# Designs tried in a protein design chat: VH-VL binders against q3z8e7. Part 1

No score or structure here was measured in a lab: all are predicted.

Target 1, 156 residues: q3z8e7
Amino acid sequence: MVEKIPMTASGYKKLEDELSTLKVKRIDVIEEMRLAAMDKDMRENAPYHAAKEQRGQIEGRIKEIEHELKYADVSEYTDTNTSKVNMGSTVKLRDPKNGECCTYTLVSPKEIEPLKGKISASSPIGKAVFNRNKGEQIEIEVPSGTLQYIIEDISF
Positions, changes and structure headers below are counted from each chain's first letter, unless a header gives other numbers; antibody chains aren't numbered by Kabat.
ipSAE, averaged over its two directions, is called F for ESMFold2-Fast, E for ESMFold2 and O for OpenDDE. V2 adds 0.75 times the mean of E and O to 0.25 times the DockQ between the complexes of E and O.
Where letters were taken out, [cut] stands.

## First folded at step 1 (VH-VL)

Design b01 (framework fv_barzolvolimab)
Fold by ESMFold2-Fast, scan of step 1:
Structure b01 (fold): chain C 156 residues (1-156), chain A 120 residues (1-120), chain B 107 residues (1-107)
Amino acid sequence: as target 1 above (156 residues)
Amino acid sequence: QVQLVQSGAEVKKPGASVKLSCKASGYTFTDYYINWVRQAPGKGLEWIARINPSGGSTYYNEKFKGRATLTADKSTSTAYMQLSSLRSEDTAVYFCARGDYLWFGSFDYWGQGTTVTVSS
Amino acid sequence: DIVMTQSPSSLSASVGDRVTITCKASQSISSYVAWYQQKPGKAPKALIYAASSLQSGVPDRFTGSGSGTDFTLTISSLQPEDFADYFCQQYYSTPLTFGGGTKVEIK
């Protein structure tokens, strides 16, 4: 079954740029493998095995990016006056009890970086904010209870 | 919060070996490369090597091949660098640094550094 | 190895000045350049990655620009805490290499 992968135009471009970089890097690593193989016996050759593993990682990432680009469903968020939270939106949430703010960006599955605030639309926070408007109060269900936030700002 | 905490200062004789540690916290240890960089007194930065903690794969600057050995312990989120056959020109501050941007990347977090002095 | 040449090696400036530091790569490295600030006795602090992207928590008076072989770090209005050493770094190819550094000192 073929599925479409939602992403922003900027996300698509970043994947294209990463792919180009990885293809160049692949050349370097292949040469490193060749040179290492010439200097030492393969079974006792730590540099060869290190380069081989790095090549494996590069090839794996190239395949992932090519797959994602092939099945990409690209959405452009060109309207700067954002009314609702969508994929690619950056959302500023305020805790009404203490005034603390947190910022999250809704990204495609391959771009998820929770510590940098890049989250999935299917995460608890993502589900709570998706398609909501600026100024709305939302409730997020977590195992320890319910968290309340106000959507203070929405941007691209 | 992301932190890299390095071991304390070392004083060694020429020909000795030194083993430095770098303990990571505040993130998934196996998601990022750990790089080692040194800085001799009053000089610039020099990249030594990197390790992928997930698989244990390493990549060394040719200048340090055969003398530097990188390892990582996933259970303690700690990276190590051993440098052997120490010379006076190995006197430097040694840093560990986190990198993930396109796998050969810029370093977003650095350890505080470990001073290694090699003297007779 | 890719050689990164920084200029100037040092400069004197006053608070409020616009400071420009240049970094030149010996071959094309696209946008794979990072910039770091280092104060005496401390580890480097990340300022810029991907030539022009600001690290979280870094003041917006710091700007990175350039692509290919020529890169620039600009501080639009120098503050007292900005007197430090600055380094560029390429991460296009191994071995990763740094510029020689630029010392920004008080006039």
Scores: ipSAE 0.000, ipTM 0.473, lowest interface PAE 15.0, mean pLDDT 82

Design b03 (framework fv_barzolvolimab; at its last look DockQ between E and O 0.01; V2 from the best seeds 0.00; counts 0 for: pae E 21.1 > 2, placed apart)
Fold by OpenDDE, look of step 2:
Structure b03 (fold): chain C 156 residues (1-156), chain A 121 residues (1-121), chain B 107 residues (1-107)
Amino acid sequence: as target 1 above (156 residues)
Amino acid sequence: QVQLVQSGAEVKKPGASVKLSCKASGYTFTDYYINWVRQAPGKGLEWIARINPSGGSTYYNEKFKGRATLTADKSTSTAYMQLSSLRSEDTAVYFCARGTYPFLGDAFDIWGQGTTVTVSS
Amino acid sequence: DIVMTQSPSSLSASVGDRVTITCKASQSISSYVAWYQQKPGKAPKALIYAASSLQSGVPDRFTGSGSGTDFTLTISSLQPEDFADYFCQQYYSTPLTFGGGTKVEIK
């Protein structure tokens, strides 16, 4: 099974907009190539080769976007960064026992950087904090047991 | 007959905007770029921008970016150019011209009759 | 931007004369050059595409030559209707650019 790609509604919309723009651009570039190819001498011309290269770039990006949109898991929540944890949110967690704090940012699978605190919404921590409010106590299951944390702050 | 017919002369104040039209006939409007070229008195020809009427994609001369806006209406086979923040230096005859795409390059085989735009205080 | 340096800016000639106009590109542009004729109060008219390809309806006395950086428009025998302005244009890359023009006047 292909893993779903968590994202916000706004993020999804941005991808749609970009895709729309790229599709129009693709049409233009393909047409330029077609017309250039009508003349045998034009196949060796700079404009043709430039268009061909651009087409390749556009096609590559389109495929990427279509993949993301196809497997998107869009959150239905529209709360601000100060209300509920969502994709893109940075969350500060505090251990109520020892007062230690840690900070995590929920990111897409492609942006995961554990050493920088960038984690997936599907991770144990991500699942625990997703759609939670500031001040809530959450539980995180780890191999050593269950950890308790309080969501101290939410930001973008 | 293949032709481009442009709108009438315009007189504007500095800082104003002008929108010119170019109506195409005698050919498939969406098959060719529409270019805009101007000619100031005593000066040469200057390319402004082009539009692909099929998808509406545009490419602008950097000199005019931010001030020129090209649009096209497929239903009426009409291309438009809006030029804002007009200056005295914008006084010129403005032409629309059909481009023949890269197979012959962006050379212009069909021209509108031109529209005189005068910017004066 | 590619600069097209056109010369001369003006010339005087008589009917029957051979006229030569030159355009020099600031960089190699292969054969992506067009030549136009413009009469007073009129739009330019295409004469030559691809540096040397004569357009339909244009008299054979007009010839285009050149590749790379140096291009020439030649009128082998000037006719009364040929007194006009002439422009070269490159379409190798955007922005499209024109030469400064040449006014061919009657001597």
Scores: ipSAE 0.000, ipTM 0.572, lowest interface PAE 12.7, mean pLDDT 87
Fold by ESMFold2-Fast, scan of step 1:
Structure b03 (fold): chain C 156 residues (1-156), chain A 121 residues (1-121), chain B 107 residues (1-107)
Amino acid sequence: as target 1 above (156 residues)
Amino acid sequence: QVQLVQSGAEVKKPGASVKLSCKASGYTFTDYYINWVRQAPGKGLEWIARINPSGGSTYYNEKFKGRATLTADKSTSTAYMQLSSLRSEDTAVYFCARGTYPFLGDAFDIWGQGTTVTVSS
Amino acid sequence: DIVMTQSPSSLSASVGDRVTITCKASQSISSYVAWYQQKPGKAPKALIYAASSLQSGVPDRFTGSGSGTDFTLTISSLQPEDFADYFCQQYYSTPLTFGGGTKVEIK
């Protein structure tokens, strides 16, 4: 059917809070449209069209969040001393052949910043490390081939 | 709860005018635009115009500009559409409909039952 | 004017079938699309607004999808009461315009 979207309880609440905020903003934008539409020709009404576009953006984001909440697979973080990779974990990976290390943090979809090492649990690396223990060797399938890494450290 | 109730069927001769009513109940009449839509026998839906009952501001489809006139009476929560210079091609069922969101000529969530207008010689 | 092209104009289906109706806008209209069901002699009934939002009281076998120019209405498991005409509508720009309609009739 549909693959679940991994996220922390904190991430889920953040989406709920954003949804509530957007619903309030939607009311404000509708009021802006009402004021702009008063005694004006809709076709030539720049403020009305601007508010209409803004409403489109808000409705699109509400739809996106509702989809994410519907398919959310919420994981609870309880201890920074956990031995397994979970949402919010920072993982240090070592390439056993050349000794190079790299660090990644598993984050919710809205917190993804690949350039800062913040990746999705649904990414190739995220999938390979999720629920794995320190010291395990993992294989990551990417378009360029298969990458091999050892989980050297897990922190929160 | 929320309803739009329209006036009864009309039979008119070519060149005449007709005035249809749409009475709203169950919500704040001045918060929502009222739209008018028609459907000729066996044909699709055609948007005519909308009115803001609060200020009385209107917007008309160019095809109906000059022939359609929308008004609203806040004291009775009733919207009206007058269509003048009737032709046989104006034979249709005329619907009023409420916008989904306040003050928008947008999607319609509540529809009147329709008023049949027949134009014949 | 924004032209809404709806297809097919008619289709025959059996109870339990999955039915898909499409609607194409002549220009990008974001998600400003509504879908209506109409039975003979009755006013249209709202099904979907904002392309995919279900109207209150409408069964969840009805789903809307799409954005931009291409939109679909899907009935996942057709019921006897679903044999009707269906119309899409854009409300991005005036004049508001409707698709030509799709008649869903019994096979």
Scores: ipSAE 0.007, ipTM 0.513, lowest interface PAE 9.3, mean pLDDT 84
Fold by ESMFold2, look of step 2:
Structure b03 (fold): chain C 156 residues (1-156), chain A 121 residues (1-121), chain B 107 residues (1-107)
Amino acid sequence: as target 1 above (156 residues)
Amino acid sequence: QVQLVQSGAEVKKPGASVKLSCKASGYTFTDYYINWVRQAPGKGLEWIARINPSGGSTYYNEKFKGRATLTADKSTSTAYMQLSSLRSEDTAVYFCARGTYPFLGDAFDIWGQGTTVTVSS
Amino acid sequence: DIVMTQSPSSLSASVGDRVTITCKASQSISSYVAWYQQKPGKAPKALIYAASSLQSGVPDRFTGSGSGTDFTLTISSLQPEDFADYFCQQYYSTPLTFGGGTKVEIK
């Protein structure tokens, strides 16, 4: 089937993130099957059979996501407001108390590189900035309390 | 490779002080907080304090305030913790751990190997 | 101080089992939770942050979930290298606090 699948840009990105996670998990489940199969007592090998079933579920979901991404139609649901923070956005945060700035890029879990400011959308900073506009004051909950920042710039 | 390397084991008497070091490598030292955490034998983990190496600001668990002192040397990329007035209950493995800069308390993604401090009376 | 109540304190499991460990915070902490693995004589290793985000290099058989006060770490199919201690940590407010730990032992 070559039917178009309407989705938003954020929906498309969520599928890409899930696919990346599933591909890594597939590797782990295959290795789990190998380890479980090394048990000499095969009269009851529930771990092997559980892993085999889980692999089947993972493979099925991967194929489903790959199909959805291939035939995605994002034009109807494209976010036309490019001023909002989304996956792939680079944000510059300014501390209004002292003017200090820091820069972060929202990336998928597999692309997290804290040394380069690449963080997930589910991190404390990522959650605070996601779907926010340039110029908004945000509050980030951290161990020292609540910090105030201003979104100075958003780029992609 | 990003890593934290800690100083060697210490044996102390009650009332003494100890100064532990934590050498960072493979990343920009001033971009990340350094936290100190301890683990008594057979016990859980207890957070002691953190330092922002960029400006030297510190924050201490109240239980250790007045006894623990954190410093950082940017030129050697080394964080230090001094713990004074040692008691037998301070016997533990002491870890340094990197948090995500600039916000405190993100996951401690890199941990040092730990330094065993034994306080015997 | 925010108390993290972790359960169970220990469990016995076989290779291939699904293991679930829970932490309950004494107040709402949004999603400011991390999970660590620690093997005997070694430093903790980061697994999960922000309740559900997988640390780089950690197998995705480890899954974190929850928000507010109730959090779980799930190992979908236990492997031999997963026998270790596990603990949660809140980083919503200082002092940073840890759960009491869960020892996962081979059955």
Scores: ipSAE 0.000, ipTM 0.469, lowest interface PAE 21.1, mean pLDDT 80
ESMFold2 (binder alone), look of step 2: mean pLDDT 92; pTM 0.940

Design b04 (framework fv_barzolvolimab)
Fold by ESMFold2-Fast, scan of step 1:
Structure b04 (fold): chain C 156 residues (1-156), chain A 121 residues (1-121), chain B 107 residues (1-107)
Amino acid sequence: as target 1 above (156 residues)
Amino acid sequence: QVQLVQSGAEVKKPGASVKLSCKASGYTFTDYYINWVRQAPGKGLEWIARINPSGGSTYYNEKFKGRATLTADKSTSTAYMQLSSLRSEDTAVYFCARDLSYGWTPYFDYWGQGTTVTVSS
Amino acid sequence: DIVMTQSPSSLSASVGDRVTITCKASQSISSYVAWYQQKPGKAPKALIYAASSLQSGVPDRFTGSGSGTDFTLTISSLQPEDFADYFCQQYYSTPLTFGGGTKVEIK
């Protein structure tokens, strides 16, 4: 599914743990706001303003995590060290004609950094390598034509 | 590696003033409140006041309002407490302590070693 | 002002004993209680915050419990280094206030 966010089982659990921690902190921060409001000398009430800002940050992060968990697709990952190119795989591609090589890592949408070789499975390169085996020759369709590469290595 | 290092012992006459220092290291000085707490010989702990080093805002226990003055110097990461019109009942060990008011739990997680103030004629 | 009443004021116990110290607030303070240990000539050291959360680096034989007005610090198996004064503190409202302290003496 195109609406789904691929992730490992460990990544899902980490988000669940973070969400649980943030929900506890949210309760504490709301009570901190109450504590600050009861100060006898409230000249500048910095604790209240700090707690209000922190509540905003917590609510924003909770929203992000709940969205990621709701649309998570753990079934797209077998593990991060597969014999086939999968999400999280780092792929070394070699041009058989000139010997030049490039390394790419397939990542979720939030982790995309093309300049560091972190690309989407929906990109031309990502689509061409996804679910392919080491040693396989692939063709990448780009606007300028067709590029040919060999999958030289697959790692985590 | 948080440390709060306080100034040395003071002996004062009644009616005098004393100024104590608390030098912070190992953390961002302006992210935490500094509290001052005293303990008379054989007695419990008594909260005096707190300061936000970032803006210089202060909150005083009513008992000490008008006699205690808190300041902070961001360039040296040092908090100060001046206590004026000293009386014999001000004889105590004075502590500074860090308060994570900008976090979830504003308790005193790190304390200075204390400064003994003796007021006698 | 919120008054914190701590009991007992002193306690004698043997190594290996379970020790409990109680702290009562004059009004409901939710879970905004910290516990401190103070050894002779030293500054207090944080043990527990938010009534039941263990401070990093503190042995797990120390536990805190309670909410509202009644709070307890428990030492499950007293060690020689646990000889000390113990103080509760509320940080629900200013002025911040402490209990009167409990002196724990090991026989």
Scores: ipSAE 0.000, ipTM 0.473, lowest interface PAE 13.8, mean pLDDT 81

Design b05 (framework fv_barzolvolimab)
Fold by ESMFold2-Fast, scan of step 1:
Structure b05 (fold): chain C 156 residues (1-156), chain A 122 residues (1-122), chain B 107 residues (1-107)
Amino acid sequence: as target 1 above (156 residues)
Amino acid sequence: QVQLVQSGAEVKKPGASVKLSCKASGYTFTDYYINWVRQAPGKGLEWIARINPSGGSTYYNEKFKGRATLTADKSTSTAYMQLSSLRSEDTAVYFCARSEGTIFGLSYMDVWGQGTTVTVSS
Amino acid sequence: DIVMTQSPSSLSASVGDRVTITCKASQSISSYVAWYQQKPGKAPKALIYAASSLQSGVPDRFTGSGSGTDFTLTISSLQPEDFADYFCQQYYSTPLTFGGGTKVEIK
């Protein structure tokens, strides 16, 4: 799976707007380069080299933004997909070696209660299960080594 | 902090000339054009001219050609506009404003000075 | 010269209202339009450039749209500090030209 870049709808639109602006600037800079190249020795043409440098910067930023937009994972206020572990999800984990089952609910930092199975998405367990599907095998990194579990069920 | 600071208010008689200053700070002075724009009382904005401080090249609105003269002093990061043969209709607030330093000078003005009031009356 | 025709010349609105201002260019200017806000006794402040790009530090309730000859500035939920004059400006060609302005007044 390709790595997704999480962002808000507002963030996505800002990137689209910046991309639009840069594409307009690119047209202008290309014309500046063309005009500066006329009737000049290219080796000592300061306006040409300045425009060429600006074009390089613009092209680099366009490439960055296009990559970000291509791999964007835009968050929605409401999530209609109930098959993935998300904030508020209750996850049932099973250890395949000994058959033990445990349940955990992903909550905000203010609501954390480990003894009641309420954990943060940034905890070792939370990081391992977040955005995973039912049936996936996960690895949880702890100081004593790596633990393996299977996501047996996801509920809300 | 990017800032343009303009000289103080001027009161002139018809036929006189006035020279306004615009001191830049917080950015590389030669990387941006300086534009001059005026606004008569209760009226809209009117573009006068621009200067490229790097080379000293200027472009004037035809309406002001021959009366307006733009200069820039790189050592003090200061732009100047002189307006000659003043008339009562030249009474306005005069602004300096920076725009991106492209060869064509085709850009919007992102930072503005506070304005200088010029009053022309007998 | 490119003529920018702005409408309306004035409008009255209440806090929380959605406000729209339009600007028409006498010829196609692509997206080379900026919008400025001006409060009494102050210099203009850039809000929007390239027709739809938000200037750094400007609240996202300000939105610009349009291309070619027809452009719009929208304020989605008017705040007390938004009562001001607004101007469009083309920078497609010299001389740079501005719209006549729109005064947004408290109802």
Scores: ipSAE 0.000, ipTM 0.463, lowest interface PAE 16.0, mean pLDDT 81

Design b06 (framework fv_barzolvolimab)
Fold by ESMFold2-Fast, scan of step 1:
Structure b06 (fold): chain C 156 residues (1-156), chain A 120 residues (1-120), chain B 107 residues (1-107)
Amino acid sequence: as target 1 above (156 residues)
Amino acid sequence: QVQLVQSGAEVKKPGASVKLSCKASGYTFTDYYINWVRQAPGKGLEWIARINPSGGSTYYNEKFKGRATLTADKSTSTAYMQLSSLRSEDTAVYFCARDYTFWSGPFDYWGQGTTVTVSS
Amino acid sequence: DIVMTQSPSSLSASVGDRVTITCKASQSISSYVAWYQQKPGKAPKALIYAASSLQSGVPDRFTGSGSGTDFTLTISSLQPEDFADYFCQQYYSTPLTFGGGTKVEIK
């Protein structure tokens, strides 16, 4: 069982509405890709690549929303952000797909030790979490693809 | 506390180019599209283009295609718009605004705007 | 391009009044319409998306309705802070297009 994702009732409804809209729009973007593909060379076809990116973003967002709705823990709780990820912060990240968690500490360049979870603010993970709030979802681009995490905890 | 902070006012002569910036904070920069919209004095809103900061893909309003160029720098969470061959009718306030996905809804957060004045 | 025709271009109303603003799309856009509020010297603020969904943090006196080509924004009991320009926007297809705006003056 993965950990649940806290959200308000209004947040849940917004996700349901967005999901419904995106599923309908998925059909339209496939048609846009077809029309764009009929124009010019695929490698230099900006409209085709734009439509392909659109398709990727729609599918990615649909998966995110479906995951959030599936594991939602709906409550009246509202979290007021009183602290953000900064230098010296220790951040606990949770992978929403498998429930696995990792801990990283943002340190100065002289103290970087990736194997001990000490990373720079300029690293892919560091850039993704810096100045972010507890409970936010982040996306990290790495050579092998895109990783998604939830900021589960921030400590100093 | 999501913020989009734009660069300062610009005054240009006809034929010049201008490059505006939009610095994002308080969210994952690559999760949201960045759109550019302008508003001429006393007029309505006009959509220029959008960029996906994740892959760098862009989509332009045909009216601005060839003159507008969008880029994004993931390391600084900053989006840019360059507008070339400026004319007096390009005098406007230029806004950047984020959109979660291509079709998902409104521009939920906007920059404060950058005033661009084009005159000789 | 999809043209969004907004009416009226301006109106004057008293605090407590019900205000209605309309937008007509030149072709069917299903429910892909958003509404924005813009105060003098400020950037627009999102009020409504998907024709009728209220943006988080927006007072519930704002409601959106409609589908297809005809859309309405209603402010049920106008407040002093509602003095502003209002714009509709379609996001059914690119280029994204906005209505001409409605100026709401309170006195």
Scores: ipSAE 0.013, ipTM 0.487, lowest interface PAE 8.1, mean pLDDT 81

Design b07 (framework fv_barzolvolimab)
Fold by ESMFold2-Fast, scan of step 1:
Structure b07 (fold): chain C 156 residues (1-156), chain A 123 residues (1-123), chain B 107 residues (1-107)
Amino acid sequence: as target 1 above (156 residues)
Amino acid sequence: QVQLVQSGAEVKKPGASVKLSCKASGYTFTDYYINWVRQAPGKGLEWIARINPSGGSTYYNEKFKGRATLTADKSTSTAYMQLSSLRSEDTAVYFCARGRSDYLPWGSTFDYWGQGTTVTVSS
Amino acid sequence: DIVMTQSPSSLSASVGDRVTITCKASQSISSYVAWYQQKPGKAPKALIYAASSLQSGVPDRFTGSGSGTDFTLTISSLQPEDFADYFCQQYYSTPLTFGGGTKVEIK
């Protein structure tokens, strides 16, 4: 059993991107090493030894990243700069007309309790807030028209 | 036929945020990177970021890191870019462009471009 | 960042002329350069990739050459539809960077 490496989705994606960059640079360094080897005595070929050292560093980093990606335990937290409404989120909505607040939690079907503010993502309110950011103004369609609310706070 | 169709023009005040869309059609959305590039009036092209729709992996130009956020919806073949804390210097035409993967992992020659979305930031 | 320096910034030419635009990278980028054409109010159009490979549908009067740090786009016999801005771009490493552009204007 190998211990998982905890990381955010953003961290995982950064490693994927670094891996892609290193693979491109590896191609160039291999070519540099090949060209350097053709021109000089290997025992005293400084450009060849520099390229060989760089190749070693790139290969080592690639191996490290591939290991980290293979054993990654990616958290459901995917954005370090914004908090978005997701399942399990508690959302505080403010009516801009009268300043009144209402709090709702997005829950699974078996946990729905509208009187306690526990609603589904498929409800009119749930659909309007899902994947939205704090500070956004949302519109909810109801038979009597459209209701407007501001997402004042998001918590988990 | 390959097409990238972008959302309409936006006018914003300083400090606001904007979210632009780029709808792809005519190819397998997850086989190519989507890049975002901007062009200020009368100036050259500036690369913002790229996303791999398959895994959602992103890479940002450091100048835009923390302000730009790229996402992609595979079910609708639509890429999005949100740019926050807008300044007058962000006034530009914003393009999405498809990056060829060919021999390189990110490809990043842009074989097809969206028509562009004009974003104007003024008081 | 890799800096792409384009020259000239602008040039005036007549139909039938041979036009040459150059692009210099601040470090070796092998052949990972592309060229684009842009007309006023429109998105850029791909012309060349991998320094010398012609995009499908682009006329063969456009040729790209070079490797390492020095690259050239040549239009062998300028046509009326070729009056536009031209940009080089490196895709050797991120962040991707573009040249400052060359405006090709009617003499």
Scores: ipSAE 0.000, ipTM 0.453, lowest interface PAE 18.1, mean pLDDT 80

